VHH binders against Protein BPS1, chloroplastic (BPS1). Designs and how they scored, part 7

Target 1, 306 residues: Protein BPS1, chloroplastic (BPS1), of Arabidopsis thaliana (Mouse-ear cress) (q9lmm6)
Amino acid sequence: ASSISKLVPKEKSDILTVSWMKQAMESLCETHNGIKTLITDLELPVSDWEDKWVDVYLDISVKLLDLCNAFSSELTRLNQGHLLLQFALHNLEANSPQNLSKAQSSLDSWKQHIVSKNPRIENCRAILSSLVQTLNLPKVKNSAKGKVLMRALYGVKVKTLYISGVFAAAFSGSSQNLMYLTVSNELPWAQSFMEVQNTMNAEIKNIFLSDGLTVLKELEAVASGVKKLYPAIQQGSIDPISLQPLKDSVTELSNGIDLVSKEVDCFFKILLSGRDTLLENLRSMGASTLQATSPKKAAGKNYRGF

## First folded at step 1 (VHH)

Design d6 (framework vhh_rezetamig_d1)
Fold by ESMFold2-Fast, scan of step 1:
Structure d6 (fold): chain B 306 residues (1-306), chain A 122 residues (1-122)
Amino acid sequence: as target 1 above (306 residues)
Amino acid sequence: QLQLQESGPGLVKPSETLSLTCTVSGGSISSSDYYWGWIRQPPGKGLEWIGHIYYSGSTYYNPSLENRVTISVDTSKNQFSLKLSSVTAADTAVYYCARHEIYSGWETFDYRGQGTLVTVSS
């Protein structure tokens, strides 16, 4: 949880960027992998978990997988827009009346595409609200190791919910998805987290007050570049110098989306692996082959060796 | 003729920071068509992408190295640099600086330096 302070960019304008989202999602991957290592290091077997904790974990992990699927669908949708931008740029370079007409049509299609609502992103608020209801620090009796684990899991939940809220706000274009989490005063990092959350949320809300087409910096740079070209397209004359900033912005956006998509996919796989490991450990303890078929169907075997 | 040349210490102690500079000659680093990057080859292994930078300062890093890597550009000196923190023996490799087109993958670089061997050892 204290690691979230490292995600605060030095420039306030960089808070809602595809670059930041890549770093934030990568940080979540590290955090969730770290908890697996902690469980191993503490030598705390799954048999020491209460049955209700297993059910809660499985329910939470399904909701997190749904969030990942929503984010992946939006990243795919934005990437589909890249083809429209590439087609437009190709036609703008040709600089003939027929090609300029094709470019304008493609840019108009792109603007309509990026402002359209994604139902999966709209559903994120309901998922996040449900997850917030499960955010509590349980009391652990008779185990010092169990207390360490529960506090670590609580910190992971806080970080995951906050970052997911920022993603949902960015992708939906609505500050309604932004999280305002209260953490237990028992935790030494509670005050530091609240300060980071307050600072980040204030800056995010300021970005939402802008008159831009989108709140993501790289996407807005492309939108701004497109807007600047419309008068020149209507006049039938494109200056090659005016195309370079747009080309740069389009490339930065495309590469950023690809990197975020890769990290979201990695996080999804980490969540699936965690579910499979938990279910397999529970079946191994029971010495039952009947229960072993479900997780293999849910997750599938990973054939990627190296 | 465009040429890239790596420079920096060939020996780095474990836990220290590996620091390399790439000097670009025969062409400008301030080019909108290219990324400038770092790749490495550990002994007996294939090429591994570390990251690349656009002349504007925008950076893209290998996720497995992101928390240890910083790439920066100095357009006035026509140079870009790599810092890799908290090195271990696994970071022993030949390090190359390279250029590739912005719409192409890092594997399709058109210019690469000669490479510099960096050994992580006490």
Scores: ipSAE 0.000, ipTM 0.087, lowest interface PAE 22.6, mean pLDDT 79

Design d7 (framework vhh_rezetamig_d1)
Fold by ESMFold2-Fast, scan of step 1:
Structure d7 (fold): chain B 306 residues (1-306), chain A 123 residues (1-123)
Amino acid sequence: as target 1 above (306 residues)
Amino acid sequence: QLQLQESGPGLVKPSETLSLTCTVSGGSISSSSYYWGWIRQPPGKGLEWIGHIYYTGSTYYNPSLENRVTISVDTSKNQFSLKLSSVTAADTAVYYCAKDSLYYEWGSPFDYRGQGTLVTVSS
């Protein structure tokens, strides 16, 4: 089971922050590592899985890797904007007409960079829509261990899809990527998840209705700081003390992006390792391709015989 | 009240394709909580599961029938269908469309059914 309720921030304004995204991605890494422990504890090796589970896992994991690549691409793009901010801050400190002009030009370039679209993030909607279609809780009648595993995997899928949808919405600046997942009401955590989803989605929509350059709190803090300095830049004088809040915001954003990038990389490696282990186990069993493992073969096993 | 109703030809010639449609009324087929399936009962035999479909199009078939079976869903018409190819006299049975929950711990799967329709395979 996953504990998604712990991801709800104490302050509503902390939703759609780089800080929250770091914690959410770290939680996904912990959750997926927990599945490895569960499989070991149940003594249910991958070679004993129903063939439909293997095929579904391989398809889902490839799509999750594509999402991780899209997120890493966007984090890299945002980090490239940091160089423009550093150049601007250096010129603002010089406080001469020539340097202030260079600073404004650099800040304008940064603003254009931040609002530019990332095609990989735009592709996330198609990937997420495809993944939602695979969201189902399989019937496991003949194995108590298999039932525990399937319920755990379903919970992991729900948590992964919801968090990925929030990431896609945040990075795209579009609420259309926000997930509205329907989960089986037979699960004890279903009501808690629906409450978390409803609370977070309501606050995310409110943030999207606010005027701003971006929906990410730390990024918008930098944008707001830049906006507040434009009158002083135009007038040709900047108080050095007034520059410190922008420097602090820029540092906070950069550090936050680095931490999120680290967790996305961790999640990518966990997914890749899981796929490699599964494929190696299939090769060891003499199964050379996915075609050797058919969902149709597994489908009759739990129902036939009544 | 939710109702399922089978429809299609009651007589099919050997080697042809058996085609049946299930119409769902009183509720939406676009539900994440249920599978929609087909089961049959040949004369003098027990119930046999044919296959089922999730409203998104994901299908599961009985391995003994998988090379002959196709199940499709049409959410715009609130219907799902069965095609069984290369039929023989052994495919003569009462065919039921059915609903089942995604998780089932006890009882019989697919016990919520339509009234059934007799399909005879004969010249």
Scores: ipSAE 0.000, ipTM 0.085, lowest interface PAE 21.8, mean pLDDT 76

Design d8 (framework vhh_rezetamig_d1)
Fold by ESMFold2-Fast, scan of step 1:
Structure d8 (fold): chain B 306 residues (1-306), chain A 122 residues (1-122)
Amino acid sequence: as target 1 above (306 residues)
Amino acid sequence: QLQLQESGPGLVKPSETLSLTCTVSGGSISSGSYYWGWIRQPPGKGLEWIGHIYYSGSTYYNPSLENRVTISVDTSKNQFSLKLSSVTAADTAVYYCARLEYDFWSGTSDYRGQGTLVTVSS
């Protein structure tokens, strides 16, 4: 066994971090690129796909694009809070009664901003529920290539749904978005997935039970730093040197959000590219298409859902 | 500790069937959640996956080799085998038997035997 699960953090404190979310989204990008490579390697013409598989792919990919848009909107919203934090920190450094009042107002606005509901994130519950209803391992009886493809797509769906559920739970502040997926016992990775799901879900639920303004570690670090400043602001006395830990936390959060945003955008582009390729092939079905060449990496390739 | 050992002829004539056996020791083919398969490396080229089998008998073959490949498993002997028919000089390679692990989060990994060179030549 020379593989390490990159998505299960070695420390419990790394679960529901912006850092973990960046890593998880990178993993989804790798997985979905792997499917494109697998389709090419199988030399499976789109014209040979059952109409239902094409329709299912197009429907699922639209829903995944909607999830990506929701996640991007929330990351943008959280990043807009950075401006309020910067205004507050700048005013705290000036340390006059007028500037402390401005800082207090900015911090209060920031708190209201981060606890406000994002309608797109609230809609993720409906999208995920719709997607889970399409989660099944299809029986393909007449095509060995089709069996390989359907098993791989099933594994990709399971992984994508689970990670998307974690993102939706983190962004909504609600464990109701957390997935409890049942996987076909026919697949050798089923036990491994169930163990990961059970371990991650147990820890995530513990985080939701803790006292805090948010479940995201880096965001909660900022919130805790802000909470510590209120008594000093109200007393009209701030030590500028004591602001450094909060400044560091604010910078860490902003950088982390930007990295996750880039990975979500990359995932969106991968999904869009896959859709465009399929739709272009469908438009060209009246004419033969040339077979794409594959890189020679058969034994070392990542196959999701054998 | 797990050990995989390839065995079979190192020379095969063109048009004949290449037959290799993998003997597994230090672990049972029917225990755990693993595929058991064959990988080859032609001289000066990269690794090529041939196929794999689950202990229940379910097989998956490389589509480019599918019409020539048969992989079978004998859980009572703790062995699995490869038959590749109608060989040509292009089938000359080092052949490895492997335990293939699919981890949901990290993908496919393999543990290989030491490999055996098979030359296709008249």
Scores: ipSAE 0.000, ipTM 0.141, lowest interface PAE 17.2, mean pLDDT 77

Design d9 (framework vhh_rezetamig_d1)
Fold by ESMFold2-Fast, scan of step 1:
Structure d9 (fold): chain B 306 residues (1-306), chain A 122 residues (1-122)
Amino acid sequence: as target 1 above (306 residues)
Amino acid sequence: QLQLQESGPGLVKPSETLSLTCTVSGGSISSSSYYWGWIRQPPGKGLEWIGHIYYSGSTYYNPSLENRVTISVDTSKNQFSLKLSSVTAADTAVYYCARQDYLGIEPHFDYRGQGTLVTVSS
């Protein structure tokens, strides 16, 4: 069952926030765990899958792991900026000319740091383009259970690709990573997905047209807070109470990045576990098949059960 | 500079299949940012969206036409094509190929070809 409609936040202002990203990644973790449950419920063992489905799934999962690594790399890079912010805030509190000079230098370094490019995020476009090439609803002719599973996997792929595209766009600061996916018109959620994609992409593009250092709301709040302090730093007089909004924004950003990082790590582990389980089941099946190829046990029988 | 060019027969007999190809120049069709589609304008009527395709082969068609429409893509030739089966005089129109993105509820067309007139007559 695809929960694509719940990806649209109730307020448009929540689009391109680390808060939304945490919820979106958490939703992907739930969706991928749901597939494990569906496989169990359908009682369709991996041994019944066509070899091509297994190969496609393994290829997709490796590419998704690469995306997770890119996202983790960017979250780590942004978190490195947190140290510069903490050092600046410490020096602003000391309120001496020497400390204010150190604070300004640290804030200037932070600005340079957050606008710098991450090559791993730049590579996400190629990975996403490759993944889209595998976004096809397979025709399953002789298995009702296989058809249900393949349709569920297709919905998971659509949701995963779309959310990954939004993450790549947010982290790269480029709308070129936004996905424009077309869903098979045969699926009842196709129209709802297209509406979600339209709404999200329109608002994301609108955010990209706005003035600012970044497209992430919490990060831009910190940048705005920093900008407001420069006149006071240059005048050599910082009111301690005027630091509280920036401290609050820095804390919110740090907490948000940490939560998104934990969800990306969770998704990585789910993908890796799924791959390991599939490979383990295939190896176990191979061993069972070799043992079961006794010359007198299965010759000439036509088995139905799908 | 991105350029789209329609090609195919300008005259199709009733009940036959209308077949058009769009050649894309100055840009790659293998773009994750765009759909590639077909729109038409019958004489004296407004523009009608026919359908679109993603470079992966995923398609979405106008529900009014979906039983008769097939759109395909050939990324190696940087081309995409339209087939419209069982044509009637009502299918007489200027056909445009177009690049589109989704900036609102309806598809947004940012580039289109010059258009090609297709007449359905015996």
Scores: ipSAE 0.000, ipTM 0.098, lowest interface PAE 20.9, mean pLDDT 77

Design e1 (framework vhh_gocatamig_d2)
Fold by ESMFold2-Fast, scan of step 1:
Structure e1 (fold): chain B 306 residues (1-306), chain A 118 residues (1-118)
Amino acid sequence: as target 1 above (306 residues)
Amino acid sequence: EVQLVESGGGLVQPGGSLTLSCAASGSIFSINALAWYRQAPGKKRELVAGITSGGSTVYMDSVKGRFTISRDNAKNSVYLQMNSLRAEDTAVYYCAADYYLGSEYDYWGQGTLVTVSS
């Protein structure tokens, strides 16, 4: 789950799925929760951080919150389309000329809805570009604990940027949001990450070359099902058996969107909590109280820096 | 989340063998990399062997063919089988786990002493 290698599905056809997005976002939640534990284990409280590290964290966290808001808005928008699909399916089952006309109208509205651009998603490119420009592994001298923390934050940023880029590409329908990150070779995971990135990006590019309505597998399954029904709707004759696969695809898509939305909300709450804790600590600490609030309670024997 | 405890160190004669074990307090299935490091008196800590979540391994040149790293996800453990031990292998051996993509290590054990001497 927390490993980037776990994010590469066994089937290439599972890349750019709502199911994969759920797993990827869940992995980010685990990764960001873990950074709080690492800070505690290293016995490196916020009061011991360099001011520049605090500023970097605050800047990154705000931008990540903006990305979460954009993703949440798109998931909400896609879920609103579900009502149009349900109305269409209801009218297709009635199989009268008036109801078939209403069904076609609803499906046309749904197609227009899912291909319409979301300005919040379009803004993700600017946010991601800004974050990539500051993607550097800082040099930390004379602090073994600070070096470990900065390397951990660098890796978290690399993972977060890559996954966020995939989300932005999927939601925007544009491969321009897809990340091509170069990472420091001094880190043992660098080659593994580059291999995962190359494998994922190659397959994602292939999906973008398809002539489908969307790049998300579950959403495209619904779109394909809708396309297959158009000739029957125009001829005024619907086979009830032909509706079941579309009903199943619609249910799968709806459930998948709900699961991704839950994980995005979880990630947002983790980021907000971390930011609020940092800001509150910075506001509440005075010179006279700082020493009183600097505990030495973590076990020092579980860390060996170099 | 994960606490690492090493065992299996001790005094061994040149040419002898030892198996080091590292037990994690939680699941190792999702850990990106597990590694063995060592530090001899007055020297820097150095990577001896590593194993990724995908099963790929890396070894320091001086131990290739003599040491084998393995992992057992069911037992939440990682092992270092050391054969044909030499005096220069004398060191404190540390188990390390990388849960995040960015760190060389996120969690470290306390270390286990290996002394190669007759």
Scores: ipSAE 0.000, ipTM 0.099, lowest interface PAE 20.3, mean pLDDT 76

Design e10 (framework vhh_gocatamig_d2)
Fold by ESMFold2-Fast, scan of step 1:
Structure e10 (fold): chain B 306 residues (1-306), chain A 119 residues (1-119)
Amino acid sequence: as target 1 above (306 residues)
Amino acid sequence: EVQLVESGGGLVQPGGSLTLSCAASGFTFSSNALAWYRQAPGKKRELVAGITSGGSTVYMDSVKGRFTISRDNAKNSVYLQMNSLRAEDTAVYYCAAHFDYSLEGLDYWGQGTLVTVSS
């Protein structure tokens, strides 16, 4: 129940913030690290998994790595915009006609940069659609440990897909990436998840109906601050004190983007490490099998009965 | 291997006090929420108190002002200080770790420690 409650921001105003995104991605890192502890506790090592479970994990993990790469690409793009803001602020402080002209050009470039589309983010829709198609609760008949693991993995998939959809919607500026996941009603958390999903999606859609430049709160605060300075720039004089709110917003955005980037990088490394461990265990098993049975010995044994 | 070991239970008179301790191992203690639950004879297990990784706490209404949950990250331990104990507090007390492995939250449980409040 605490896992579901962590999906809901503490305040309605925290929905679609870089602060919430940092917490949501941190939650995914905890979730995926935690599955390693569960596997260990159940004493169900990867070498004992059915081939179908391995294939599903490998397919899902590579698609999640692609999503992480897309998110990192967008966060890097937003950081490039930050350089334009820093240059503009430097020129606004100089408060001469030449410097104010340079500042306005930088702010105009920043606005164009923020509204431009990132092809990698646009591709997230296809990846998410593919992942949703794999969202099935497996039936495990003969293993109590396998049933616990499969139910846990299903919950992890649901949580990962939902949060990834919110990230894709926020970064693309399009609500089309929001997930409306249907969850098996045999799961005790199904009702609570559906209620959280419906409540969050309703609020997110309301934010998308706003007339802002962006849907991310911290980014929109910067955009609003920029808009308020245009009349003063056109009049050829800026009060240095009037720059402080924009400077504060720019710093808050920069710090928030950095924290989200660190969590996305953490998630990427967790996924990559898990994938590499699985593949290495499979290669180790293959090498042992090959060492035990030479091709010549196998051929002689296999054809003896014919 | 996730392990939770409770201690501190015993027989105490009404109005008395007890401190329960839970020693945790096998996971990153500082990043996870811990909770105390209890189960009285013939009743369902119920949440008594919880503490998040950040130190925020939650309490069952009937124990507010009497019980205090705390954690020591350096010792990988969580505590429940129980004051002004009542007969209805008699139960087996369980330490639980709330892992965010799924939306439900997979919980690991200790073996429990018995608290008996009677004269």
Scores: ipSAE 0.000, ipTM 0.203, lowest interface PAE 13.8, mean pLDDT 78

Design e11 (framework vhh_gocatamig_d2)
Fold by ESMFold2-Fast, scan of step 1:
Structure e11 (fold): chain B 306 residues (1-306), chain A 121 residues (1-121)
Amino acid sequence: as target 1 above (306 residues)
Amino acid sequence: EVQLVESGGGLVQPGGSLTLSCAASGSIFSSYALAWYRQAPGKKRELVAGISSGGSTVYMDSVKGRFTISRDNAKNSVYLQMNSLRAEDTAVYYCAAPEELLKYYGSYDYWGQGTLVTVSS
C-alpha cells in the first residue's frame, strides 16, 4: 500500500476524527524523517545541493512551523475546554440543586468556548494559499540524484499540504480550507493521489452538511451528550448511570487531543531540527570556503628573501 | 508485492491495430490504479492512459479516440487497445501501478519490463 492510501479510514465515520488526525500527523513525521534517509541513500550530501533546492526546503519548513503553531494553539484551546467539562461532571455527580446550577454554568461556558473562533486557525488559509502557489515541480538538468530529490520534496509538499488543509478545515469548521491540489502529470502517482483526494474530500463535504455543533466526531459526541442532559438538569434530577456515556466521550476526546498534540509537537521538532542542521551545514561551508582561499605556500629549497 | 508483466507488442503497419496486455501478480490488484506509459528513443517517459480501481479513465491528448484502456479484475489484467496507429506511436510501452506519495526510499512505483511497439512499413 502507498503512504497516502493508509490515510483513508476503514469506515467513513472515521474521517474528520482526532484519531485520524493523530495517524495523519504521525505519517507526516515519518515522511519528513524519511527525507534525511533518502538524501543519505542517494549519496547527495547537503553541501552538493543547488541553492534552489535549499530555498525550496527552507520556504516550506518555515511556513509549516507556522501551521504547527496554529494547530498547537487550537489543541491547547480545546484542552482548556476539558477543564470545564471535568468541573461540570464533578458537580453533576454531587446531584444537589446548587451543584446542578454550577454544572449548567460550566456546560454553557464550554459550549461558548468551543464555538469561538481562533485567529491563528483563520490565518492558516493564507499560509496554505501561499504554499499552494509555490507548488511546482522544478526542472533539474545536470543531476539524476537532484531530480529524484526534487521529486521527493514535491511529493512531501503535496502530502503535507493536503493533510494540513484537512486539519485547517476541521479546526476552523469551514470546508473552504479543504485543499483541491493539482499535481504534475509527469509523476506516476498523480492519478492515485487525485483519487484519494477526491474520495476524502467528497466524504468531508458530506460531514460539513451535517447539522452538528462541530465536524470533529469525538467533539460532536461530547456536544450531543451535553445536549441530552439539559432537560434532566432543568428538572433537578440526574441519574448517575446516565452520566457514563458522557464521561466516556469526554475521556475519549481528551485522550485523542493529547495524542494529536504530541504528534504535532513531534512534527514541529523534526522541522526545526532539519532547519538547524541545514543552517549549520551552510555555516560550515562558509568556513571551508575561507580556508580554501588561503592555500599553504609550499616550502622550497631555495627560498629567496630580500 | 505486485509484479507486472507486459505482452502484445510487435511490428505493425501505419493505420493498424495492436492490443497490449499487462498481467499482475498479487492479491490487491483490484485496489490499484493502473497505467500505460511509453518511451521513445531520446524522449522522456510519458503517461499514455490510466484506469482507476473504479474504472475511471484518463488519456493523453494525442491518443484520445484511438486508444482504449480497460481492466479485468477476475484475470488480474489491464489492456490497451491501440487503433489507427501512427509512426509517432513507436515506443517501448510500460505497464505501471503508480504510487500515491513517497514514504522513505523515493518513488514506490511498480513497473513492468516493457514491450516494444514499432509502427513502420
Scores: ipSAE 0.000, ipTM 0.100, lowest interface PAE 18.9, mean pLDDT 75

Design e2 (framework vhh_gocatamig_d2)
Fold by ESMFold2-Fast, scan of step 1:
Structure e2 (fold): chain B 306 residues (1-306), chain A 119 residues (1-119)
Amino acid sequence: as target 1 above (306 residues)
Amino acid sequence: EVQLVESGGGLVQPGGSLTLSCAASGFTFSSYALAWYRQAPGKKRELVAGIYSGGSTVYMDSVKGRFTISRDNAKNSVYLQMNSLRAEDTAVYYCARELYFGSDTYDYWGQGTLVTVSS
């Protein structure tokens, strides 16, 4: 059995849910904290790293922070729709022609809000494309501990890119953000990852073929609930009992968005902390300071020249 | 270095209960997911239950509703409460710390504890 089994929900209908996104982001936080602790446990000082590894980490971390900011922006945008839903529900309960008109107007505004594109999410495709181009397993010839670290970092990057691609696809409403990653055959988990990727991507593509307003299950449940009430709103009479499923769906969505937002914030803080720690470690080396460089090309030279 | 020490295994009759414990050391316990795997003779090692740093859990279908995984960050321990045990639950149970996505080979493992369910 493999830890990747955690990415495949027990039911196919649980794919592209806010609940799954919360678990996936929590898993990323876990994974990135593990790398910080692995570096400490291996007692592999930054001074033992190639300059290229430090530069690659700093560049990747900035791009991941940009992805987190994009995801947080979208979660905030979706949460802003909650106020429109609450206003609509309040007016539906009043059940007068004036209130029903206000409710329909509010629901129409919510639908427009949900369908509108977020430029920050659109930019995720460029960021992900840039990150996938740097996906390579570095060759480490001298250090057994360095080999363990580089293989771990490669696996972390594969997992991070795949999950980020799913988030970008879900938030953009476009399957073009889904990752089809090729991984090094040298790693024992490569086959298991490919199986998870193939299974998840097949199901995600099926969801994108549906005629819903959104691919996120909890959000679509709200949209579906709204659609079911439209004939009653048009007829000018709402049964109060028929509002409870929509109220429940709205609460479920709001709670889910909150939980995902907290996990994205956690991931952002982990990335920022890791970056800050590396930069401070470089400063504290004093006379033997490891140089932090910004690579301008795909392949760099070793610090041997220093 | 990372150490995981399992305890609580033993012989029980069908329908009985056992609590497995895993004491962890050598890493920041609260930052990692931990899992229980098992391996029966002639079978592949399989994930039984997992718990994330935030408390979210995952279970294999055959143990859902019977087993409960929990953690105590203050004690650096993870537990597996096993109820309504069946003969097919007989296996060596391993505590594991997942290092990164998709790997059993380079994960940190305990020595294992034997659970035998037999009349």
Scores: ipSAE 0.000, ipTM 0.199, lowest interface PAE 14.7, mean pLDDT 78

Design e3 (framework vhh_gocatamig_d2)
Fold by ESMFold2-Fast, scan of step 1:
Structure e3 (fold): chain B 306 residues (1-306), chain A 119 residues (1-119)
Amino acid sequence: as target 1 above (306 residues)
Amino acid sequence: EVQLVESGGGLVQPGGSLTLSCAASGSIFSIYALAWYRQAPGKKRELVAGISSGGSTVYMDSVKGRFTISRDNAKNSVYLQMNSLRAEDTAVYYCAVDEWYGLSPFDYWGQGTLVTVSS
């Protein structure tokens, strides 16, 4: 819960930045690693889980892996634009009529590239909607440890859905992906989450109302820099000093995308590791236990008959 | 350190085709942006085609529709397929690892392969 408040940047201008996205994804990695620590601290090994708890975890994790794949595809697509920008900058520096023509062509291709839609990002809406439909706090009646674990998993799902919605909104250029999640009032962090969601969503909507090529701050800085160069390119006269701010913006964007990509990859690996650990623990119960018709006991290592 | 080795150069008739290959030594080839440059006698080196780590391509205007750049990350290789070759395509062709396309002093270059288009 306390980690949710860290998602609100001190400056409103830092909302919908590649820098914020890196921090948000890093926060998700920390949160999901915390679940493994909690399982250890509760002394509630997977072999003692009810089948329903296992199903909840596996359903959540596979859909989150799909979201990670969509985000990675968009980050790769945005990074492909970097090559066009580098080619344009090379030709702008040469500053001959032929090279200025090549630069103009490359910048036009880049602009077309960044405004094009990614089908994988469009499909994020369906995945997010599916996850929201299953956003229920499970009722656990016979295990105090299981209740703590299920409440923790619910909180993780809420945080993950909200952050994923922001990513999908940023990458798609559509506020329709923003989450308006309703959280169970039973949870002590519910009010804090609602305040964070309301603050972030209000600022994000304001950014979507701005007349820009994109809603991502670093990408829009590059787009603005490109737009400012068009009159000079058309006039056939480029001041070399005027290229440095664009070079700086291009470098900042590229570095930022790489950092977000690394965090998305780390999150993907954490999700895979969690699934592998769960599945391996189920296998390690042994054929005899798996063939038994008796339900597993939530609070004990072995099911105790008479 | 990355080592680049070009191959596939030679003598070809006008209108003919040729495929250039560039093999890279190194463990993480897939992260690099790669480019083909050429240098004709008495001229400066110029960018012919580039390909990003994600597979996005750029071409010099005079080769668009005639040349195709591609990469095979499993083979640590980048290729330049050249069709409808012209006398003005005669040059030494270089493979490069260069994210700034000649604007960085830390680029990795191959030794080059000669392409001659002549009857």
Scores: ipSAE 0.000, ipTM 0.104, lowest interface PAE 23.5, mean pLDDT 77

